Miniprotein binders against q56419. Designs and how they scored, part 80

Target 1, 326 residues: q56419
Amino acid sequence: MEGRTLEEVQEEVFKRHGVLVPKKELEDLAKALEEAGLLLTEKVEARLKEEEEKLKRERPMRLAGLSYPEGEREARAFLEAFRASYPGEGEEARVLLMPHLEPSRVPEVYGAALAALEKTPPPERIYLVGVAHRPLKEKAAALPVPFQTPFGPALPDLPALQALDALLPFELFNTPLAFREEHSLELPLFFLKGRFPEARVLPLLVARRSPELGEALKVVLRDFPGLLVLAVDLSHVGPRFGDTPLTRTLAEEARRRDLGFLERLAEGEPEAALAFLGANPTRIDGVEVVASLLPLLRERKGKVLAHRLDLEAPTLSAVGAGTLVL
Below, E stands for the ipSAE of ESMFold2; O stands for the ipSAE of OpenDDE; V2 stands for 0.75 times the mean of E and O plus 0.25 times the DockQ between their complexes.

## First folded at step 7 (miniprotein)

Design k50
Fold by ESMFold2-Fast, scan of step 7:
Structure k50 (fold): chain B 326 residues (1-326), chain A 104 residues (1-104)
Amino acid sequence: as target 1 above (326 residues)
Amino acid sequence: SPIEEAKRLIEEAIRLAQEGREEEALEKLKEAIKILIENGASPEEVAEIAFRAAMELVRRGAPPELILRLVKEVARAAEEAGASPETVFKIAIEAYDRIREEVG
């Protein structure tokens, strides 16, 4: 089974606790742990199967009462407060890049996204592309069920999702459990549903670069036109993320790199945006999303509406967030 | 020959589709596609066959879900027969585009 022998286990116990355990007691312990492991595995598998079955019907809210209000009236007031935090005018979006970072940390960035949505004609559907924070069986996945929000359920666009699945060389609906707790979809969806209550949604997660996803989406968007939303965060810097403590100079560098990435996207040059990051590594989690969606981003010009590097003073760390309209 | 057997399976699939026996039609079609891929058929040739089968189902009033399923199943059959991911993708996209252009 595992590559550890009883002799190795015995030596490890001796090193940690200074006690030599008799071989027979180690054998008995190994049997007890194996039996407990088997029973625990069976119970875990049963629970996971039950959770998968529930996800066939709907995706419940996980962050209501924590990242946004649970009640519809309170949720509406919350949206209006975020919009008010951004003093600028929006621009019409065909493609919107917005964050999925905790909203309270960057209210003016979400406010800029809301401003763009105000200038955008209501779409029939939203292609919401987030980042997988859990393993997927394939490079990308979708979940074709209603997603609950304080504004009512965001309904899936089943015909468009089926068309997308038909064009992909893998099963699109491949990892339902990855959607059980996924803030890169849930947080942007809260804002999108609040502004476009009638729009259907294609909730998509990208784990690794999938050029085939971008090519398939280009085809599907011709037949099922809608708003494309990239829900991505920018620079991750500081000890919280395995780097040196943030300084004023390093923060300025992170802001420059975030803006350089966004500005190249705004010029319709997504390959140049990716190349710029290759020369300036900042651990932007949206890289795989942008690399997958190249056919949808090329030659599409737009504007950066907002950017913030949110400082986490206790850890001397920061996360970048931005709003880009294309 | 294998190619002659594939032709017979395609002919049988079309006949089954015309009779409203859609599941049996799809199984015969998948078998034919595997033989064709194993014998060097191009993505364009496979897409043409998928298009022809889809048009017969459309004429019978098949719902869009079945047409999309046909495209997916043909691509899957090609993959099972050893076609590269690039070839599988080309088959699906070309078949879908041709069906969309004809049906609207």
Scores: ipSAE 0.194, ipTM 0.702, lowest interface PAE 6.3, mean pLDDT 87

Design k51
Fold by ESMFold2-Fast, scan of step 7:
Structure k51 (fold): chain B 326 residues (1-326), chain A 104 residues (1-104)
Amino acid sequence: as target 1 above (326 residues)
Amino acid sequence: SPIEEAKRLIEEAIRLAQEGREEEALEKLKEAIKILIENGASPEEVAEIAFRAAMELVRRGAPPELILRLVKEVARAAEEAGASPETVLKIAIEAYDRIREEVG
């Protein structure tokens, strides 16, 4: 009814249904629809406030029984199967780049991450940096609560989180609702908690590039050393992402861009990795995380352990995934 | 003068902190920081003031959480007084580093 008069609505109803509805009845219907909309809005707002309050205590599992098993025993077997999917040996990581897309799509890439974690001494804490899939009030956010997993709760490193918050020019603990359903944290955390059950976690989301986050993290990591994990996916190509259907040429370009990006990061040249992508035509969602964490990635050499461009045949689309140790 | 008023507020903040009136001390300190920033104080000068205030809290046995809150609130006062995000970050980092060096 927006932009239409009641007279225009009456005319359209008469034309389509052969009934002239009196203006008074149309006014009553419009009022009832508006009141129903207001009631729905109030109910939604009340629900969101309730969910936000619950997130002050803990972050429950959302993808258990869907992307990974709910039970601890089944979850452990699941991890072992993913490790077995990667035939190579891992390398020790101080920085690990791993994917956050559905694990069953790229088991060998998650297997490579598990191989690297096997070679890595248990850290006291993990800085887990994911990508916000919902709007944040600031460029980045954290949620300082236990995150539930099949292996028990991943406990927050409150001293390190408070130190990070103190250094940032914005409130770090903003937008708790953005963490309610966030696979870029939940899926990597399942693997990290399974391997390092005693490590505390700093769950961080980046929505837009934040150089101040990288500068603050550099200071915090010096005083609170730990494993830095960039949970990012690579190229997103095809109609599902607003593009033309996937062709062999587009798939080859996506693989070239993914690998060129990762190899430049492996040489300790994150600015060169960003420049190599240019305008980011294949939509690597990790660019905002890398651009935010430049001070932590410079002059750190490493190795690409795995890469896969996974085809989503029904949509003629694909998503790139990789494992990089630095 | 504004600088004399800021000094008076800092002295009052120290006295209130020594009396265990930490919230009132923080409000006086924040007021002083705003005056100083508005009158051209450097990030280094503001960080030094935050460091001295933090050391007083440490001597009184304040937990690390209160020290970090002090750093954040001083930086926020500078932001409210018109400091850029870069300046706010610099104040917080320099205050944090000085505190860490002193307390280990």
Scores: ipSAE 0.467, ipTM 0.817, lowest interface PAE 3.1, mean pLDDT 88

Design k52
Fold by ESMFold2-Fast, scan of step 7:
Structure k52 (fold): chain B 326 residues (1-326), chain A 104 residues (1-104)
Amino acid sequence: as target 1 above (326 residues)
Amino acid sequence: SPIEEAKRLIEEAIRLAQEGREEEALEKLKEAIKILIENGASPEEVAEIAFRAAMELVRRGAPPELILRLVKEVARAAEEAGASPETVKKIAIEAYDRIREEVG
């Protein structure tokens, strides 16, 4: 909360909990939390510093045994099952857009991503760009440590990360704790490491649009070529996301919005893709990532391999997921 | 004059670097950059200074990480002195490209 606007706090609550809180209620809550914050003890602060220090050495698995199997053999079988769920052939990717939604909910979409990786020559490094689900001190961040996976640690590309940091007007390695529980990196990384075990990674999070990140990445990719992966989900519809209960009309609108966005990206027109979303760009969590990476997406033609709007029946809500190769 | 003070600080930074005092040299260089930006120096002029400082570090066998840090710290000093985001970006990219071309 410290050093952030009320609008930024409302946006964070919406992104994490899918709830829009009235401004006055949020102001009253913020004041109460500030007063109660006096109860934050040295014990809590020491624990957070301890966690942050651990993250300087490695990033452990958080979703192993939950979203994917912990053991290497079981993880391999799991990955191959996802590939088998997609009946099509892949396309070679220089840029891959894939989801970070729970894989079991959209297996065909992850299968399409795996098909694309199958047709892609092994990259020396992967630029993995996810969406921050915790506040960052800056518009974007990276964590330059090994990320644990069932297939072994995904090693950071330290020279490329340092080159990127040098070109940015802010400290790139600014919020280690934001990476402790970040499914937008962990879930795609499981599939990427399974297919490209030798590739090093640049694990990047975007919280707000950073055109300077896209400009810097364009320079770094010239010297350190690799696969660019945008790990983003599409439409968020229904009461869980501050919308009305899902109807056939709202579901059709969400599918049309997702596909219109992806097709414009596939034509190499990312500005047109952002414009197509109209007055509600925040309904797709990938908007800030795409807006940050414009220089890397322009004039790259490709193909939408898969799309699904996944229904969450208990909440009458849905999340869109897609696979796009450029 | 402010420009003469910036030149003095750059000369002092070079001397400190030659003595193996890289952190003190960087602080003097950052002071000089702030003065230059406050007095209307172009992003190209600041990038040239960063490039020359980087070449001095290369001659002294500095590791690539320290050279890249120099670029970042010069850009940050310009930002702290009130340079626009476009100016800060141009300084960093221009200095990095020139260093890359020279070092290979």
Scores: ipSAE 0.000, ipTM 0.476, lowest interface PAE 11.8, mean pLDDT 84

Design k53 (at its last look DockQ between E and O 0.79; V2 from the best seeds 0.00; counts 0 for: pTM O .767 < .8, other shape alone 2.533 > 2.5)
Fold by OpenDDE base, look of step 8:
Structure k53 (fold): chain B 326 residues (1-326), chain A 104 residues (1-104)
Amino acid sequence: as target 1 above (326 residues)
Amino acid sequence: SPIEEAKRLIEEAIRLAQEGREEEALEKLKEAIKILIENGASPEEVAEIAFRAAMELVRRGAPPELILRLVKEVARAAEEAGASPETVQRIAIEAYDRIREEVG
């Protein structure tokens, strides 16, 4: 490390590999390197390379046993319990907006998604569009490998992914390491795979708004029909996100923005939904995804099935989650 | 002429693809495209030539995967020729749609 901080190493790895290594992983690695007398950067690079090579074959579960059960039987019981937490009935979805927040925080919102999926004919494929919480080399990315779930692997739709790549002005198959720990795909995929075990999946991440993605997907969806899933959270407010502790006023503003966003989407007016948010002062997570998928959301009417602003008491922060069908 | 050389490379790419040598076929196509660009072909001209090559492969029973890769290479060629992302995508979609129409 010859005088480099962990932050400098993190930045170097990011610059070189397009991956933001978590500080904890760097700390563990630094400790291991101190023991081994190796440069932190070399070990990080070697580990990243190994992980990248693994990701050429499959994406393993990262949150099994934490956010959801690892075992299939327990996972099925988990799905049933989440479905039971939503007392309503769902509607058929061609587009499903659902959260990627920790399921235990917003069970009824996931339950609403499950309710919608009950009314949805089994799709041949699911376009699962998550939020990149790590930087991507491009505005969007895909990982064309099986994603492990308690219900077996979610298999990629390679032909549809290849078609999508062909219609994008950038390489779709970029930044595989960004998928390694991306919960915005893993958590929704649990519910989706549990409901539609035979559906192929297109796991997509959006880091920045890509109108090109929406245009490409519009063509691909024509020839490769399937369920479009937006795995996005809504407002992020409170100290964890740079605000004061949650107040009634702040919570009301977050809810207003969340619901106003979802309602405009439900009316088939995604541009109006984006415009309604303006500078997005409550940090709605799904903005870049929605902005990328405008061609697919226009004129589609639907219904908001659930919404929750969930308090994280230890940080006095809150995250909005919603379920919308179109 | 550079155009004739590019045509020869495309013909070779077609032969290679027919033999199941898809990677080599793509490399020949890339080489042909590069020659065209270096000799002042527009993104649209390059795209058209690449599209014709792709169509010939399609007519000869090229697998769908190769077709999509060809579309991507056409798009890439347009990009390398200085086309905007919007133009690149337009070219790709047009090529894709035309190919799909032929095989559909």
Scores: ipSAE 0.593, ipTM 0.823, lowest interface PAE 0.7, mean pLDDT 88
Fold by ESMFold2, look of step 8:
Structure k53 (fold): chain B 326 residues (1-326), chain A 104 residues (1-104)
Amino acid sequence: as target 1 above (326 residues)
Amino acid sequence: SPIEEAKRLIEEAIRLAQEGREEEALEKLKEAIKILIENGASPEEVAEIAFRAAMELVRRGAPPELILRLVKEVARAAEEAGASPETVQRIAIEAYDRIREEVG
């Protein structure tokens, strides 16, 4: 009834159904619908507040039984199978870039991450930086609670998180609901917690590039050393992402962009990596995280261990994933 | 005299903190910082105020999270007075580094 008068509605009903509905009945109906809508809104708001309060205590598994096994024994076998899908050796990582794409789509890319973790001394804590898929109230956010995994809870490093929050010009603990379904943290965390069961975690999301986050993290990592993990995917091409159907040329371009980006990061040149992408025509989603973390990536050299552009035949689309150690 | 008003607010904040009225002390401190920023105080001068307030909390045995919260609230008071996010962050980092240097 938005944009129409009750008289217009009354006339239209009469023309279509041959019944003249009195204006009072239409007014009563409109009020009843408004009251029902307000009640629905109130119930939705109450549910969201309840979910938000639960997330202030812990973040439960959302993908157990879907993307990875729920039981610890099966989960360990799952890790071994993924490691076996990558026949190479890793290197020690001070910084690890790994995907958050569904693991079964890029098993050797996650396997390469596991190979790197094998060479990495167990850290006291892991700075896990994912990509927000729901809006954040600020450029970045954290959730300072245990994240449940099949290997037990990944406990937050509260002193480091509190220091990080203090060094930011915005509230770091700002959008608990954004973590509810955030697979960019949950999927990498499964692998990280499985390999480093005693490490504490700083679960971080970036929505929009924040140079302030990188400057603050440089200070916090100095005082609270640990493993920095960029949990990001690479190119997104094809109709699912607003392109024409995937062609050989588009796939070759996406691979070239992915690898060129990763190789420039591996040379310790994150600004050059971003410049190489230009307008980012293949929609690498790692750019906002890299742009936030420049102080931590400069002059840090390393190696690309794996890459795959995974094809989605039903959607004629593809998503890139890679593993980089620095 | 804006500078005189800011001095009185800082002295009142110190008194309130000594009485254990920490939130009221913080409110007065934030008012003083706003006046100082509006009248040309540098980020380093604001960081010094945060550092001195933090050292009073350290002396009283306050937990680290409270000390860090104080640093953040002082820096955010500069934002309320019109400081850029970059300046707010510089204040917080400067204060944090000085606190870590003093107490390890």
Scores: ipSAE 0.694, ipTM 0.871, lowest interface PAE 1.3, mean pLDDT 89
Fold by ESMFold2-Fast, scan of step 7:
Structure k53 (fold): chain B 326 residues (1-326), chain A 104 residues (1-104)
Amino acid sequence: as target 1 above (326 residues)
Amino acid sequence: SPIEEAKRLIEEAIRLAQEGREEEALEKLKEAIKILIENGASPEEVAEIAFRAAMELVRRGAPPELILRLVKEVARAAEEAGASPETVQRIAIEAYDRIREEVG
């Protein structure tokens, strides 16, 4: 928008209040507001720098006491309750797709992931790929610090992270503040650390399609083998996400799209899974992660262990969640 | 010519690496890579040069961290010289693959 001139402000005040404010007083006020704005900006920037410095040492828990228990014993009981919510047996995972939605909303889906982890030999490292909920300076990012959990810190795999950085056409460690409040990493990590307490982690965020990330990861996984985890939610439907209120038809469409996407991934056909969604009308956020990791997903057959479309009744909206092993 | 200057810088970088002067070797290598990219060198040619420098550092007992840093710095030099992201990544992956094949 066009900014007002001091003369236009003076004119408007006169017309509304019948008083002529001297131009110098308006100039002095403008300078005072400008100086106050500069001081506020400096204070905000100082706070952000302090927060970035803290993130150079560790990533603290943000959702402890909210989405999962703070204490180790209580956290163990919590994990066991989620496992018990899934009546089936897991299958060994080389690649695991699991949600990052609030766990209490889809306990059987997280239980299916835990069942798969029970059947999976302990990996030396976990490539944990989440979805950025805040802007990144690049298409993807990582934070190479310990992530705190109730089970102790999840330690970064520094050699593997450095190899990954070397093979990317951008700086991998580019947006540390994006990791301060990031549930797409924190929530899956709680379950992964509980099951594999000795595994090191590569905490990765995808903001937009990064084929270069998939190409680099293909090389790094060859030399630094580990479990690849795609921490993604599926359909997002209803007014909370820009749609009309949830109807039977919209819910059926979302479920059909979620399952069609997952089943095509289970056949080792990630390009077919993306093509099936077309313009992604139900807003599966896993699309950007799958599109980035194509070389790691091709020709890997597996199984969908669980799927749920969880209703948020107050908003007449729903979010899809699933567990897929490849 | 620019290409002859790049060859001279590469020879200087290799000599500095052989002497254990890692930071100076990387600086000369980066200068050479920028000239080569500006004059149309292929990703494969640049990767071969990075491989040669890396092997001299490996012979002197350089840790993997320094070798990975060399790969990244070579790729950054190519980017600064105007290489596309695709070319930058191709250089890095090809250099890494050649080094890995040689060191096991």
Scores: ipSAE 0.841, ipTM 0.942, lowest interface PAE 0.8, mean pLDDT 90
ESMFold2 (binder alone), look of step 8: mean pLDDT 80; pTM 0.758

Design k54
Fold by ESMFold2-Fast, scan of step 7:
Structure k54 (fold): chain B 326 residues (1-326), chain A 104 residues (1-104)
Amino acid sequence: as target 1 above (326 residues)
Amino acid sequence: SPIEEAKRLIEEAIRLAQEGREEEALEKLKEAIKILIENGASPEEVAEIAFRAAMELVRRGAPPELILRLVKEVARAAEEAGASPETVQEIAIEAYDRIREEVG
């Protein structure tokens, strides 16, 4: 319902029929509409409660058949095609920064990530840190259930997740519904599970800067060593993102900003990387992730393997994507 | 004194844990932690108490989930008593580290 007043209802009836309906009959109608609205709300709440209960058992695929193939054989061929899109060799990663936007838009960037994973020994677990695209009750969250992929379920590392939860001043498992549709975890996980089928995962979302998360993760990684993956996109520019239309000059500035950010991370200077973004740090969705994980990124040197600013010409907008190994 | 009251609550928490009354033990421990924080206890002192309580639970064969929950509850009690987020995190990390070193 649109929140119509009794007076507005009377005015509409008068305009259509030229006769005022008695107030009591309009009040009865308003009550019936309110009761129908309550039933609709109750149905929505029941559905959300059912979805939340399902998420206590597993996280199903949402983008299978859309962003990646549903079948295992087709999914494997899809990975090989992306790897082939990157002509370079990878480099071993202890920390991997990779994108989470639609893979077909930046195949060389995902190919570079795959090349890095080829050079990386199989980890026992992957700390997969994405960006919350829905509100979280706390600054960060995790969902301790199997995540379905075409390569089988990515199993949660329950001991490591419980250790992490114990070290945080908030409940880590605080917003299950935020994980129901979250491409910043699902898309990187597709590639990670395809390369490391035996690795367990810690699926983590950051909504706001949490230095507590970075400090806690440093302790947990010492006891539960694994691959740290930052699944973040870079510049978001243009009208699609509430900004001015992209020009060639603005696109070049976005590319320089992305590369300057990544290069400073590669030098082991994440505070300098954040400072380099200057007046527009919020246009890179990975800012809150990097700011949260400072203790894990300091003094770790590495290499930028790929970068692309993907132009969406019809909307004069663009999204930056990169692959960085540390 | 408040410190003597906190000590008595900790002793009661240990006894309750030994009797298998873990929920009541955690509540007594939380009360003690709040008193200690309100009376100027350091993060190190609170972490030491959490560590000692955890070792009593380990001696009784408590599962890892209960040990980790104890660390979480101690940190939460400190937060409720007005400790800063930094202090709360220091307590949790120090307690976890000491437990990890002892238990392996």
Scores: ipSAE 0.000, ipTM 0.473, lowest interface PAE 12.4, mean pLDDT 85

Design k55
Fold by ESMFold2-Fast, scan of step 7:
Structure k55 (fold): chain B 326 residues (1-326), chain A 104 residues (1-104)
Amino acid sequence: as target 1 above (326 residues)
Amino acid sequence: SPIEEAKRLIEEAIRLAQEGREEEALEKLKEAIKILIENGASPEEVAEIAFRAAMELVRRGAPPELILRLVKEVARAAEEAGASPETVQYIAIEAYDRIREEVG
């Protein structure tokens, strides 16, 4: 029998969100669904194989109609509304750190990213580095296929991806299924494609600290110059993340931790940024991305354009988001 | 209790889906979601229900478009029941995260 136990489901939820769903409620629902036979089956396995094969050709939109409009005209208006949410003019970026949480929760932060992109010369390619929300076979992965967007497909930079693959001690194209539903790539890509419709992309996921990735990327960027984008969220606080209910004091502490991290990155001191987080505990999903990309972040000075700690009232929790240009 | 009524509606939705009566199944699922939201169910609990309903569709060989539609309709039902935009978005993203974890 292929199915998940209640303990396995709760462990996955705890690992992902740092909280456990109330056992009695989940247990009652699990029992009803088990009696109905809604556990993993051979049909699901066949479907996963089929989906993996499709991902070798293209990556479809998954969040169209939920996080952004499906139609090109509506998507353009939506993007312009986010830009209007930020009153500043932005700064030119060679490296851009932007969030990947739901855009409507932090419109001014995405607006700051758009402002930076307006000041940035159109790159030939974008190195888009997100966070794997699913296990990868290796520490990092890429998917060398067109990614669908409302602005047309974002085409892969095959020569640059091949150059990167050649320099890594592992196969770069190792986990296609991890890209099927990955908001840390899809949401930033919506904004990046809207601003740079002709740029090719290198869609990269980091699951664990990979110094070899950062070293290889430093070499590849010299031969294939482009915009480096780190799509990462900041502090995760509150009961949804295994913490006490959010208070004004805890929210301000999270805000200070986020800004301390970003300001150290802006000074070109990424090791100091990581050490700061080690001394001041927080749940930042971008830590592994920053740790992997150290060679690309050292001695690059820049500016924090925006920061917000977004409150999720129903769970008394919050997620931090920021825009940093280097 | 409201939770017991929601469970009964979910069981009915599963039965209808197994019989190929997908529109009727979706209607019963949406009724259950409204009851849960009105009774203070956590966004994670609602997302778990959406996830498990999606697994039934995957089990039946449903196309990805139908699975996406189910998550959208669950989120819409939560919105109609008075859930905040933040709650609606959390339910959708959490459900997709769980579906991705299980099926990819």
Scores: ipSAE 0.000, ipTM 0.206, lowest interface PAE 14.7, mean pLDDT 80

Design k56
Fold by ESMFold2-Fast, scan of step 7:
Structure k56 (fold): chain B 326 residues (1-326), chain A 104 residues (1-104)
Amino acid sequence: as target 1 above (326 residues)
Amino acid sequence: SPIEEAKRLIEEAIRLAQEGREEEALEKLKEAIKILIENGASPEEVAEIAFRAAMELVRRGAPPELILRLVKEVARAAEEAGASPETVQKIGIEAYDRIREEVG
């Protein structure tokens, strides 16, 4: 009845059914519809509040049975299959850049990340920095609860998270609901927990560039050393992402952008990496994460272990993925 | 007079902390920080005050969680008094570094 007067509704009923509905009955119907709308809003609000309260205790798996196996035995076999997909030896990582897109699309890239983790001494904690796919109240957020995985819960590093919060000019634990369904944390965490079962985690999301996050993390990492993981995807090309259909030229351009970006990061030049992307930083979802973490990436040399532009033929689109160790 | 009032509130906060009245101590400390920020105190000056309050809590056996809470609440007080995000963060980092150096 939105956009209709009671008189118009009454006239329409008369024309269709030959019955003149009294105005009082139409008024009563309008009130009932308004109350039903309010009741639906209240039910949605109640469900969101219930979900938010659950997230204060733990973060359940959302992608088990879809992107990775639910059972521990099957999950272990899955992880080892990804490692086997990469023939290289890997390199020790103090900073690891890895993707967060569907693992089955780029198995050798995740395999390269696993190879790097095999060469890396087990960290006491992992700073896992992903990209927010839902709005945050602040530029960044964290959720200080156990994250469930097939390998058992990944426990939060509460002292390090509290230290990080104390050094930020905003509330770090500001948007629990943004973590309810967040593949940029869940997918990398599956691989990280499988390789480092004893490591605690700091699950962090970046929505917009936050230089203050990088400054705080530099201080916290000094006192709470650990592995820094940037879980970011690279170029997004094609109609699925608001672009023209993928061509050979656009694919070559995307590969050039991805590799140029990663190679400059590998030289310890993150500002040069950002500048290399020019005026199109939105084509790489890791831009805001890299821009936030500049103090942690400067003068840190490393190696690109893998890169792939994954082609999605039905949508004529592609997403870039890479593994970089610093 | 505002600076003298802030000093008085800091002394009262230290006394309340020594008495185990941590919530009241924190409220008095926050009031002092707001006055100081409004009267042009530097981030270094505010960080020094937070450091001294933290050392009193450490002497009384306060856990690290309470010390980190103090740093955060001092930063919030500065923000409420109109300090920029850059100033708020500088206060937090300076206080944290001084506390870390002292307690190891």
Scores: ipSAE 0.699, ipTM 0.904, lowest interface PAE 1.4, mean pLDDT 89

